# Designs tried in a protein design chat: VHH binders against EKC/KEOPS complex subunit cgi121 (cgi121). Part 80

Target 1, 174 residues: EKC/KEOPS complex subunit cgi121 (cgi121), of Schizosaccharomyces pombe (q9p7j3)
Amino acid sequence: MILPLFPETQVHVFVYENVSNCAAIHEQLISQNPIYDYAFLDAATILYKKQVYSAIIRALEDRRDEQMKTKTIHSEVILSLSPKTEISSAFRQFSMTKKSKNIVVVKIDSKLTEEEEFERLDKLVEGNRVEFSDEELQKLIDFKVLKKNYKLDPSTLENPLASILSSIALRGYS
Short names: E, the ipSAE of ESMFold2; O, the ipSAE of OpenDDE; V2, 0.75 times the mean of E and O plus 0.25 times the DockQ between their complexes.

## First folded at step 10 (VHH)

Design qh20 (from qg47 with D56S W105T P107E; framework vhh_6qgx_2; at its last look DockQ between E and O 0.95; V2 from the best seeds 0.00; counts 0 for: pae E 2.3 > 2)
Fold by OpenDDE, look of step 10:
Structure qh20 (fold): chain B 174 residues (1-174), chain A 123 residues (1-123)
Amino acid sequence: as target 1 above (174 residues)
Amino acid sequence: QVQLVESGGGLVQAGGSLRLSCAASGFTFSDYAMAWFRRAPGKEREFVAAITYSGSSTFYTDSVKGRFTISRDHAKNTVSLQMNSLRPEDTAVYYCAATYSWDYTTERAYDYWGQGTRVTVSA
C-alpha cells in the first residue's frame, strides 16, 4: 500500500484474530528482536482503518519533520494513536500485550510485496488473518477500551471516527 | 504513590566497583522495564542500561558494556546496577527509571524516575 502523501513509503497492515502466541511475540518485541520490526497493536483498541492510517501518517510526518518522539517509526505509530503525549501511556493504550488475542500489525518502509510480507509475518504470528476492513475491525473492538482511550462520551459515540481522528491530530495541542 | 529510591552511590577510585540499587513502590513493578540513566557534570542525561520486565533481556550503552550489569529482583521490587572497572568518565548522578514501552533508550519513554544517586570516580 502506498499513501498519497508518502509515495515512496510502502506500508502494509495486517489483522489477525485468535492469536495464540501474543506472549511470545511480546517477549520478542521487548527484546528488540529485529525480525519483529513491526507495530503490533491490540485490535481491541482499533475501530477504523482511518484510525490506523491517521496514526501512520502522523508518524511519517513526524519522521519527515524530524520530530519523532520515539526511537522507531513503528513505536511512533503506536504513540500517534494516542491522544496522550506520554509514550508509556500510548503503549498501554494501544500496543499488543501478552494477553492480547487479536492484533493489527503495521509495517512501515516495507521492501516486500504485501504477499511476501504476509508470508514473513505469518511465520511469526500464530493466528488467523482477516481482512483489514472496518467490518472486521468492528468485530474485534472493545468499545469500553475505545471509549476510555479517546474519552468518548454519548455525544461523540454516534460518530466516534471524527473524535478519534481529532484526538490523534491534536495530540499535544490542547 | 510511585517511588523510585536509588542507593549505593559514593566515591570510588578508578578501577573500583559500586553496586547501585533502586527500590520501587507504588506501581506494578513486574509490568515495567527498568533502566538506569546518568547525568555527568555539564552533560545531558544519557541512557546507561535497561532490563525487560521479565528480566530476560538487558541492554547497555556501548561505553559500559562488559563493565556494568543490570539486574532486577521481582520479589524485592528492586533493580540493581553492578558497576565494575569504573572510570572517571563514569562520574555522574545515576537515575533509576521505569517504562511500560520497549523504547528503552529514549528518556521520554519513562514514566517514573528516581531522585538519583551520585557516583564519583576519582583518577
Scores: ipSAE 0.249, ipTM 0.626, lowest interface PAE 1.7, mean pLDDT 93
Fold by ESMFold2, look of step 10:
Structure qh20 (fold): chain B 174 residues (1-174), chain A 123 residues (1-123)
Amino acid sequence: as target 1 above (174 residues)
Amino acid sequence: QVQLVESGGGLVQAGGSLRLSCAASGFTFSDYAMAWFRRAPGKEREFVAAITYSGSSTFYTDSVKGRFTISRDHAKNTVSLQMNSLRPEDTAVYYCAATYSWDYTTERAYDYWGQGTRVTVSA
């Protein structure tokens, strides 16, 4: 897909459930293997499509404005999910780990159609692709993790979207 | 209490060798990548070397490749930097640092920092 604010930038988002090889993927990520140049997120931390889109938009805005804090755009997506400015904390809270079971995978600056990118990614991920939708994400979320990551209390857990999006948008301003 | 304590700095002639050590405590050492950064007089702190949490991969800034070797010891919770063929431009305060991320060269990615150990390389 192409975001209206970034017409030259093709972005794809994939969701996989029941991934059996997260440990192997994680080893490739820490070794900085360029074949694995995606943002691999733990789906237990993602409740909404808009959560992911907002992080992508924030990362692209920071790149456009020469304000990126991380070395790669995919690392910047991971940071952009966080309400805090600490890079290491954002990775700890949102990135796929060797123990993850379900993942959200983001590709920015793709030169391929969604289906072509999927064919490449499917060779790397041993799991079942599901739709990138709020309905599927809701099945994979861990609400205890979500509450901790965004400091949600019982009142905000009833309707957490606005609180989450404002945390992403306002990072670094307060 | 998280602590990173560097040791092994000192005065060395150009062409000589020095081994820096960093003792880590107060966090799960095996979850963190470890790195060395340095700050030369009048300059910003810069990345020198990093090693993954497993020890499987190492990364170096170009100016030290082939001369410096980073290693870690999980049993002793230490990371070391073997520095060979030292040059006057290697003169700096050397800092040990720890990150959960794999954005190894970015200073802001590091949670924990030591106080530094001074290395002076004389001509």
Scores: ipSAE 0.472, ipTM 0.777, lowest interface PAE 2.3, mean pLDDT 91
ESMFold2 (binder alone), look of step 10: mean pLDDT 88; pTM 0.895

Design qh21 (from qg47 with F27R T52S D56S W105T R108K; framework vhh_6qgx_2; at its last look DockQ between E and O 0.54; V2 from the best seeds 0.00; counts 0 for: pae O 8.4 > 2)
Fold by OpenDDE, look of step 10:
Structure qh21 (fold): chain B 174 residues (1-174), chain A 123 residues (1-123)
Amino acid sequence: as target 1 above (174 residues)
Amino acid sequence: QVQLVESGGGLVQAGGSLRLSCAASGRTFSDYAMAWFRRAPGKEREFVAAISYSGSSTFYTDSVKGRFTISRDHAKNTVSLQMNSLRPEDTAVYYCAATYSWDYTTPKAYDYWGQGTRVTVSA
């Protein structure tokens, strides 16, 4: 996928459910294995496609403007999901853990087609690929976690997308 | 909730060795990556070493590589730091910490901390 505002940057997003090897993936991430050069998100924290895209765009803008707070574009995506400026908080809120069961995987600056990237990623993730859609994400979300991460209340729960996008966009401006 | 208790600190001469131990309470020890941090007088807390939840991976700050070894015992719910060839600059309070995060070098990423054990290396 090509984002209109970033035509030179190819992005791929994949969703996996019932992942059996999140612990193993987590080991590779902490080992900083370059083969695992992705943003691994806990699907329990993701409700909308636009949430993911908004974070990706934010990260790409930060990179473009040389304002990245993290070391990698993928870590910046994770940070960009959070309404908080603290990197560690963002990772605890949104990144995959060894206990995760369902995950969203983001690849920035891919040199491969979506299918080729999937084949590569499929060697790393032991789970069922599902469509990257609001419908599928809705099945995987933990609303308790979502509400906590974005401090959603009854007034904002009517349109949680607006609140989430505002939180992402205005991070650091409050 | 996990409680961490460090031990093994003390006074040692330069070139000497110490073995720090951290005992974890509860039954969730194997769920956490474990790490050692240290805070020297007048300095900020810094990462020293980490070990993955399974023990299959270890990480070290550059200044301790080849001298320090982190290990864990799942049966005993303990993590250890073998410190060899100690230097005066290793003088610090050493803290044990636990995390679910793979951001092992960031203190704020850790969920639980011990109270620390003091290590003093004399010249």
Scores: ipSAE 0.014, ipTM 0.253, lowest interface PAE 8.4, mean pLDDT 91
Fold by ESMFold2, look of step 10:
Structure qh21 (fold): chain B 174 residues (1-174), chain A 123 residues (1-123)
Amino acid sequence: as target 1 above (174 residues)
Amino acid sequence: QVQLVESGGGLVQAGGSLRLSCAASGRTFSDYAMAWFRRAPGKEREFVAAISYSGSSTFYTDSVKGRFTISRDHAKNTVSLQMNSLRPEDTAVYYCAATYSWDYTTPKAYDYWGQGTRVTVSA
């Protein structure tokens, strides 16, 4: 898809459940293998499509404004999910780890259709693709992790989305 | 929270060898990629070498390729840097570090650091 604010930037998002090879993928990310040039997120930390899109938009805004703190746009997405500016904390809290079971995968600056990008990604991920939708994300979320990552208290339980999106948009200004 | 303690530094003549060791304590040592950085006087820390959590992938800065070897031992909870064919330009304080990140050459991506061990290479 193309985000209205960034009309020349094609983005694809995929969700996989029951992934068996996260440890192998993690090794390839550390190796900076260009075939693995995606943002790999732990789905246990993602409740909403808008959560992911807001992080993508924040990362693209920082790239546009030459304010990126990480080396790649994909690592910048991971940082942008965090309410804090510390890179190591953001990766610990949101990135896929060797222990992850379900993942959300983001490709920015794709030159391929969604189906073509899926074909490439599916060779890398040993898991079952599911729809990128709030319905599917809600099946994979860990609410205890979500509450901890965004410091959600009982008063925000009714509408956590607004608090989450504000944390992403205002990171570094509060 | 993991604690990292380096050892093995010292004075060596050019062409010689040293083996640095980093002992890790605390939980989850096997969950981290490990790296060595170094800081020469008056310079910022620079990346030297990294090794994946399993030990199967290693990475080196160009100036040390072929001379330095990073390895890890999960049974001993250690990571090591074998430094051969040492040159005066290798003189620095060497730091062990741990991260979840694949942004391995950036010091800010590392969660935990040792206090460093000094290596001096004399001509």
Scores: ipSAE 0.013, ipTM 0.453, lowest interface PAE 8.1, mean pLDDT 86
ESMFold2 (binder alone), look of step 10: mean pLDDT 82; pTM 0.835

Design qh22 (from qg47 with D56S S101A W105T; framework vhh_6qgx_2; at its last look DockQ between E and O 0.89; V2 from the best seeds 0.64)
Fold by OpenDDE, look of step 10:
Structure qh22 (fold): chain B 174 residues (1-174), chain A 123 residues (1-123)
Amino acid sequence: as target 1 above (174 residues)
Amino acid sequence: QVQLVESGGGLVQAGGSLRLSCAASGFTFSDYAMAWFRRAPGKEREFVAAITYSGSSTFYTDSVKGRFTISRDHAKNTVSLQMNSLRPEDTAVYYCAATYAWDYTTPRAYDYWGQGTRVTVSA
């Protein structure tokens, strides 16, 4: 996938459910194994495709503007999901943990086709790939976590997308 | 209250050794990667070494590889930095830090910091 505002950057997003080896993946991530050069997100924290895209766009904008707060574009995606400016907080809120069961995997600057990237990733993730769609994400979301992460209240819970996108876009501005 | 308390700093001759220790309290130590940073006179704080929350992996800045060793003790909630073959350019205040993230070389990634311990290496 190519984003209109970033035509030179290829992005792939994958969703896996019932992942059995998140702990093993996590060990590779914390060890900074270059084979695991992805943003691994806990699917329990993701409700919309646009949420993921917004974070990706924010990260890419930060990179473009030389305003990245983290070392890598993938860590910047994780940070960009959060309304908070603290990097550790963002990781606690959105990053895959060793206890995760469902995950969203983001690849930035891919040199491979989606299928090729999938084949590569499929060797790393022991789970079932599902469609990257709002419908599938809705099945995996933990609303308690979502409400906590974005401080959603009854007035915003009816349509939380606007609040989520605003939080992502305006991080660090208030 | 979160505390990181460094110790072990001092004056040492070039070629000598020091062992720094950091005692952590007030947070879940086992959930955090631990790191050492240092700030030399007139310079910015720089990454020295990090160890994952499980202790499975360690990371070092190039200038200390082969000379410094970072380790942690979960039972004691401590992180240590064994510094061998010290050089005058290693002179700095050394800081212990904790992060939940795995962006180990980024100071802003760290939630907690110690007060620092001074290491002086004479020629």
Scores: ipSAE 0.854, ipTM 0.915, lowest interface PAE 0.6, mean pLDDT 95
Fold by ESMFold2, look of step 10:
Structure qh22 (fold): chain B 174 residues (1-174), chain A 123 residues (1-123)
Amino acid sequence: as target 1 above (174 residues)
Amino acid sequence: QVQLVESGGGLVQAGGSLRLSCAASGFTFSDYAMAWFRRAPGKEREFVAAITYSGSSTFYTDSVKGRFTISRDHAKNTVSLQMNSLRPEDTAVYYCAATYAWDYTTPRAYDYWGQGTRVTVSA
């Protein structure tokens, strides 16, 4: 879980389906409980592994370049998924909400193995872990949400990966 | 159209109290965290207080803890700031703001801003 451009940074990504306690997790996030220092994303907004990795890379690049706009690297991942620069909109569009059912969870700067981090996270999330894979993500996506979040038209939605990754990489420069 | 309208500002003697109110319209008030920021003459906006969308948690800058209380009323779509034991350094224009995020101290994180209400605390 080492990214080639950031070899000193350990990252873990988990996917949970059928999560029953998103409202409780959300309350912990808004109260800024440090035990919940992860990026909790709504899986309905995530179609590809590369989408998540590109947001992580963008957040890490902004940290490296001292261009972060949010207070934590995990909140920066949420912002980095957005084609826009507005923090509140990015949270509204991509973060887990109290009504979410399926989630993607990112831990950056982990000092634990994947399975050790899973053991800690599994105490917090009441749901079923599934593989972080394009196959599983495609079962959980809401294409109407994806279209809205990235303003995809029918032709772009037929080949959305390049458009989505471009939006993440080029935000603030176009 | 989204509006945040502050009221309750004025002139008060040091040691006195004021209650600011912010009326919200044009968005789903119960989905948003609410905050107060202030701008003293010649300064940038600074965070004062925030309250989560549910009202379950509040946050304060250190200089106002124990003196100021933020609260919200979902029935009236208002957020309030009770300011007690006021000091001359509390003199500022106070702004109401709303965000969906939980970076409460970052002005850039706020979608909506009011026009401000002036508070002047005389020695």
Scores: ipSAE 0.559, ipTM 0.816, lowest interface PAE 1.9, mean pLDDT 91
ESMFold2 (binder alone), look of step 10: mean pLDDT 86; pTM 0.876
ESMFold2, look of step 11: ipSAE 0.524; ipTM 0.797
ESMFold2 (binder alone), look of step 11: mean pLDDT 86; pTM 0.880
OpenDDE, look of step 11: ipSAE 0.594; ipTM 0.833

Design qh23 (from qg47 with T52V D56S W105S; framework vhh_6qgx_2; at its last look DockQ between E and O 0.94; V2 from the best seeds 0.00; counts 0 for: pae E 2.2 > 2)
Fold by OpenDDE, look of step 10:
Structure qh23 (fold): chain B 174 residues (1-174), chain A 123 residues (1-123)
Amino acid sequence: as target 1 above (174 residues)
Amino acid sequence: QVQLVESGGGLVQAGGSLRLSCAASGFTFSDYAMAWFRRAPGKEREFVAAIVYSGSSTFYTDSVKGRFTISRDHAKNTVSLQMNSLRPEDTAVYYCAATYSWDYSTPRAYDYWGQGTRVTVSA
């Protein structure tokens, strides 16, 4: 996938459910294994495709503007999901943990086709791939976590997308 | 209250050794990667070493590889830095820090910091 504002950057997003080896994946991530150069997100924290895209865009903008707060573009994606500026907080809020069961995987600057990337990733993730869609994400979301992460209230819960996108876009501005 | 308390600093001759220790309290120690940073006179704080929360991996800045060893004790909630073959350029205030992320070399990634312990290596 190519984003219109970043035509030179290829992005792939995958969703896995019922992942049995998140703990193993997590160990590889914290060990900074280059083979696991992805943003692994807890699907329980993701409700919309646009949420993911917005975070990706924010991260890419930060990189473009030399304003990245984290070391890697993938960690910046994780940070970009959060309304908070604290990196550790963002990781606690949105990053895959050893206890995760469903995950969203983001690859930035991919040199491979989506299929090729999938084949590579499929060797790392022991779970079922599902479509990256709002419909599938809605099945995996934990609304309690979502409400907590974005401080959603009854007035914003009817259409949380706007609040989520605003939180992502305006992080650090208030 | 979160506390990171460093100890073990002091004056040592070049070629000597020191062991720094950091005692952590007030947070879930086992969930955090621990790291050592240092700030030399007139320089910015720089990454020295990190150990992941499980202890399965360690990371070092190039200048200390082979000389420094980071370790952690979950039972005691401590992280240590064994420093061997010390050099004058290792002179700095050494800080213990904790992070939930795996961006170990980025100071902003760290939630908690100690007050530091001074290490002075004489020529």
Scores: ipSAE 0.668, ipTM 0.859, lowest interface PAE 0.8, mean pLDDT 95
Fold by ESMFold2, look of step 10:
Structure qh23 (fold): chain B 174 residues (1-174), chain A 123 residues (1-123)
Amino acid sequence: as target 1 above (174 residues)
Amino acid sequence: QVQLVESGGGLVQAGGSLRLSCAASGFTFSDYAMAWFRRAPGKEREFVAAIVYSGSSTFYTDSVKGRFTISRDHAKNTVSLQMNSLRPEDTAVYYCAATYSWDYSTPRAYDYWGQGTRVTVSA
């Protein structure tokens, strides 16, 4: 897909459930294998498509403005999901871990069609691809994790979208 | 209380060697990547070397490749930097640091820092 503010930037987002090889993927990420240059997110932390798109937009804005805090655009997406500015905490809270079971995978600056990118990614991930949709994300979320990550109380947790999106958009300004 | 305590710094002549050590306590050492950074007078902290939590991969800034070796010991909760073929431009305060991320060269990515140990390399 093409975001209106970033017309030359192709982005793909994939969701996998029941992934059996997150430990192997994690080893490739920590060794900085360039074949694995994606943002691998734990789906237990993602409730909305808009949550992911807002983090992508924030990361792209910071790159445009030469304000990136991390080394790669994909690491910047991980940071951008966080209401805090601490990189290590953002990775701990949102990144796929060795123990993850369901993941959201983001590719920014893709030179491939969605089908071609999927073919490459599917060689790396042993799991079942599902639609990137609020319906599928809702099945994979852990609300206890979401509450902790965004400091939601019970009333906010019933309809947390605006609070989450504000946290992503306004990080570092308050 | 998290502590990273560096040791092994000192004065050495160009071409010599030093071994730095960093003792870690107060956190789960096996979950963290460990790194060494250095700061020369009037400069920003510079990445030197990192080692992943498992020990399976290491990373070095170009100016130290082939001369410095980072290692870790899970039994002792220590990380070490063996520095060989030292040059006057290696003169700096060396800092041990720990991160959960794999953004190894960015100082801001690190949760915990030591106080530093001074290394002076004389011509």
Scores: ipSAE 0.477, ipTM 0.783, lowest interface PAE 2.2, mean pLDDT 91
ESMFold2 (binder alone), look of step 10: mean pLDDT 86; pTM 0.874

Design qh3 (from qg47 with F27R T52S D56G; framework vhh_6qgx_2; at its last look DockQ between E and O 0.85; V2 from the best seeds 0.00; counts 0 for: pae E 4.0 > 2)
Fold by ESMFold2, look of step 10:
Formats: C-alpha cells, sequence, structure tokens
Structure qh3 (fold): chain B 174 residues (1-174), chain A 123 residues (1-123)
C-alpha cells in the first residue's frame, strides 16, 4: 500500500494469530538480525486499523522532519503507538514479546508486492495469517491492556478511538 | 523498579586494564538489555557497549571494539565491562543502564541508570 502523504513509501501490514514462535522471533529482534527488520506488534494492544496507520503516519512524519527518536523506522512505529516519548516503555507496552500469541507486523519501505512480502514473512512466522481488519483485531485485543496503555477512563470509553488517535498525534507536543 | 549500582572505577595508567561491575536489584534482571554509557568532562553521555537480555548479542561503539568486553551474569544479577588497553580519552564517568527496548544506542531509550563510577586514565 501507498499512503497519499508519502507516495514513494510502500507499506504492508499483516496480522497473524496463534503464533507459536514468538520467543524465537523476539531473540532475532534483540540480536538485530536484519532479516527480521519489521515492526512486530502485540495484537493484544491493537484495536483498530486506524491505530496502526496513525502510528505509521506519525513515524513517517517524524522521519521526514528529521525528528525520529529511535534508530529505525520500524522501532519508530512502536514508539509512535505510545502517548509518551519514553522508548523502553513503548516497547514494553506495544511490541511483540516472547509470550505473545497474536501479532501485527508492519513493513515500511518495501520494494515488494504484498504477496511477495508475505512469502518472506511467512518463512519467519509460525502462525495463521488473518485479514488486517477491525473485525479480526477486535477478536485479538485485550481491553484491559488497551485501557492501561492509553489511560482510558469511563468518559473516554464512549469514543476510545478518538482518544487513542489524539494520543498518537500529539505525543511530544504536551 | 530496577536499582543499578556501579563499582570498579578508579585511577589507572594508560595501557592498563580495569573491570567495571554493575549490580542490579529490584525487578527481574533478565527482562532488560544492559548497557554502559560514559560522560567525559564537558561532553554528553555516549554509548559504549550493550548486551541483550539473553546475553547472546553484544554491541560496541567503534572506539572501544577489541579493547572492551561487556558480559552479564544472571545468577549474580550483574553486568560487567572489562576495559583493556586503556587510553587517556577513555577518562569519563561510566554509567550502567537498563532498557526493555532494542534501541541500544540512544540514552533516552534507557529507563534505569546508575549513579556512575569515575574512571581516570593517566598518561
Amino acid sequence: as target 1 above (174 residues)
Amino acid sequence: QVQLVESGGGLVQAGGSLRLSCAASGRTFSDYAMAWFRRAPGKEREFVAAISYSGGSTFYTDSVKGRFTISRDHAKNTVSLQMNSLRPEDTAVYYCAATYSWDYWTPRAYDYWGQGTRVTVSA
């Protein structure tokens, strides 16, 4: 996919359920293996497609404006999901862990079609691909985790999307 | 919360060796990647070395490669920096730090910091 504001940047997003090898993937990420250069997110933290797209857009805007806080665009996506600027906390709250069961995987700057990128990723992830859709994400979310990560209270539960997107867009300006 | 306490700093002649140690307490030590940063007089903190939470991967700034070795001991909850072939430009306060992320090079990626231990390398 190509985002209108970033016409030269191809992005792919995949969702996997019932992933059996998150511990192995996690070891490759912490070892900086370039084959695993994706953003691996814990699906328990993602309720909406727009949540992921907003984080991608914020990371790309920060790269364009030379305001990135992390080393890679994929680590910047992980940070961009967080309402705070603390990098380690963002990873703890949103990244895939060795205990994760369902994941959302983002590739930015892909030179491949979606199907070609999937073929590469499918060699790395032992799980079942599902559609990147609000319907599938709703099945995988942990609402207790979501509420904690974005500090949602009873008044924001009426429209959690707006609160979440505002947190992503305004990070670092407050 | 993780508490970090550095030790092993001191005065050493150029060409000599020194071993820094960082004792971690509080939360589980094995959840964190560990790093050493240093701050020379009048400068900002700079990355020196990092080790992954499993101990399987290590990373070094170019100026210390081949001279410094980072290691960790999960049984003792410690991380160490063996510093060999020391040079006057290695003079700095050395800080131990811990992060859950794998952005090892950026000081702001680190949640927890020790108070620092001073290393002075005399010509």
Scores: ipSAE 0.287, ipTM 0.678, lowest interface PAE 4.0, mean pLDDT 88
Fold by OpenDDE, look of step 10:
Structure qh3 (fold): chain B 174 residues (1-174), chain A 123 residues (1-123)
Amino acid sequence: as target 1 above (174 residues)
Amino acid sequence: QVQLVESGGGLVQAGGSLRLSCAASGRTFSDYAMAWFRRAPGKEREFVAAISYSGGSTFYTDSVKGRFTISRDHAKNTVSLQMNSLRPEDTAVYYCAATYSWDYWTPRAYDYWGQGTRVTVSA
């Protein structure tokens, strides 16, 4: 996938459900195994494709502008999902945990085709790949978590996407 | 909330050793990766070493590799930094820090910091 504003950056997003080895993956992440150079997100926290895209774009913009707050582009994606400026908070809110069952995996700066990347990633993730779509994400979302992460209330729940995107876009500007 | 308290700093001659310790309060010690940072006179705070949640992985800045060893004791809620073959350039205030993330090299990733312990290495 190529983003219009970043034509030189190839991005892939994958969704897995019923992942049995999140604990193992997590261990690799905290060990900073280069093979696991992805952003692993808890799918329970993701409702829209645009939410993910917005975070990716924000991260890429930060990188472009040399304003990254984190060390890696993938950690920046995780941070970019959060309305909070604290990196640890963002990780608590959105990053895959040992207890996660469904995940969204983001790869930035991929040198591989989507299929090739999938083949590579599929060796790391023990779960079922599903389509990266709002429909599939909606099946995996935990609305309680979503509401908490973005402080959604009855008025904003009518259009949660707008609120989410605003939170992402305006992080650090409140 | 986690409180971190460093100890073990002091004056040591070049080539000497020190062991720094950081005691963490609270019940969630295992949820955090721990690190040591240092700030030398006239310099910015810099990463020294980190240890993962479980203690299975350690990370070091290049200048301390082979000389410093970070470890943690989950039972005691402590993280330690064994510093051997100390050099004058190691003189700094050393800070213990905790993060939920694995962005170990980024100071902003750390939510909790100790007050620091001073290490002075004389020539």
Scores: ipSAE 0.775, ipTM 0.885, lowest interface PAE 0.7, mean pLDDT 95
ESMFold2 (binder alone), look of step 10: mean pLDDT 82; pTM 0.839

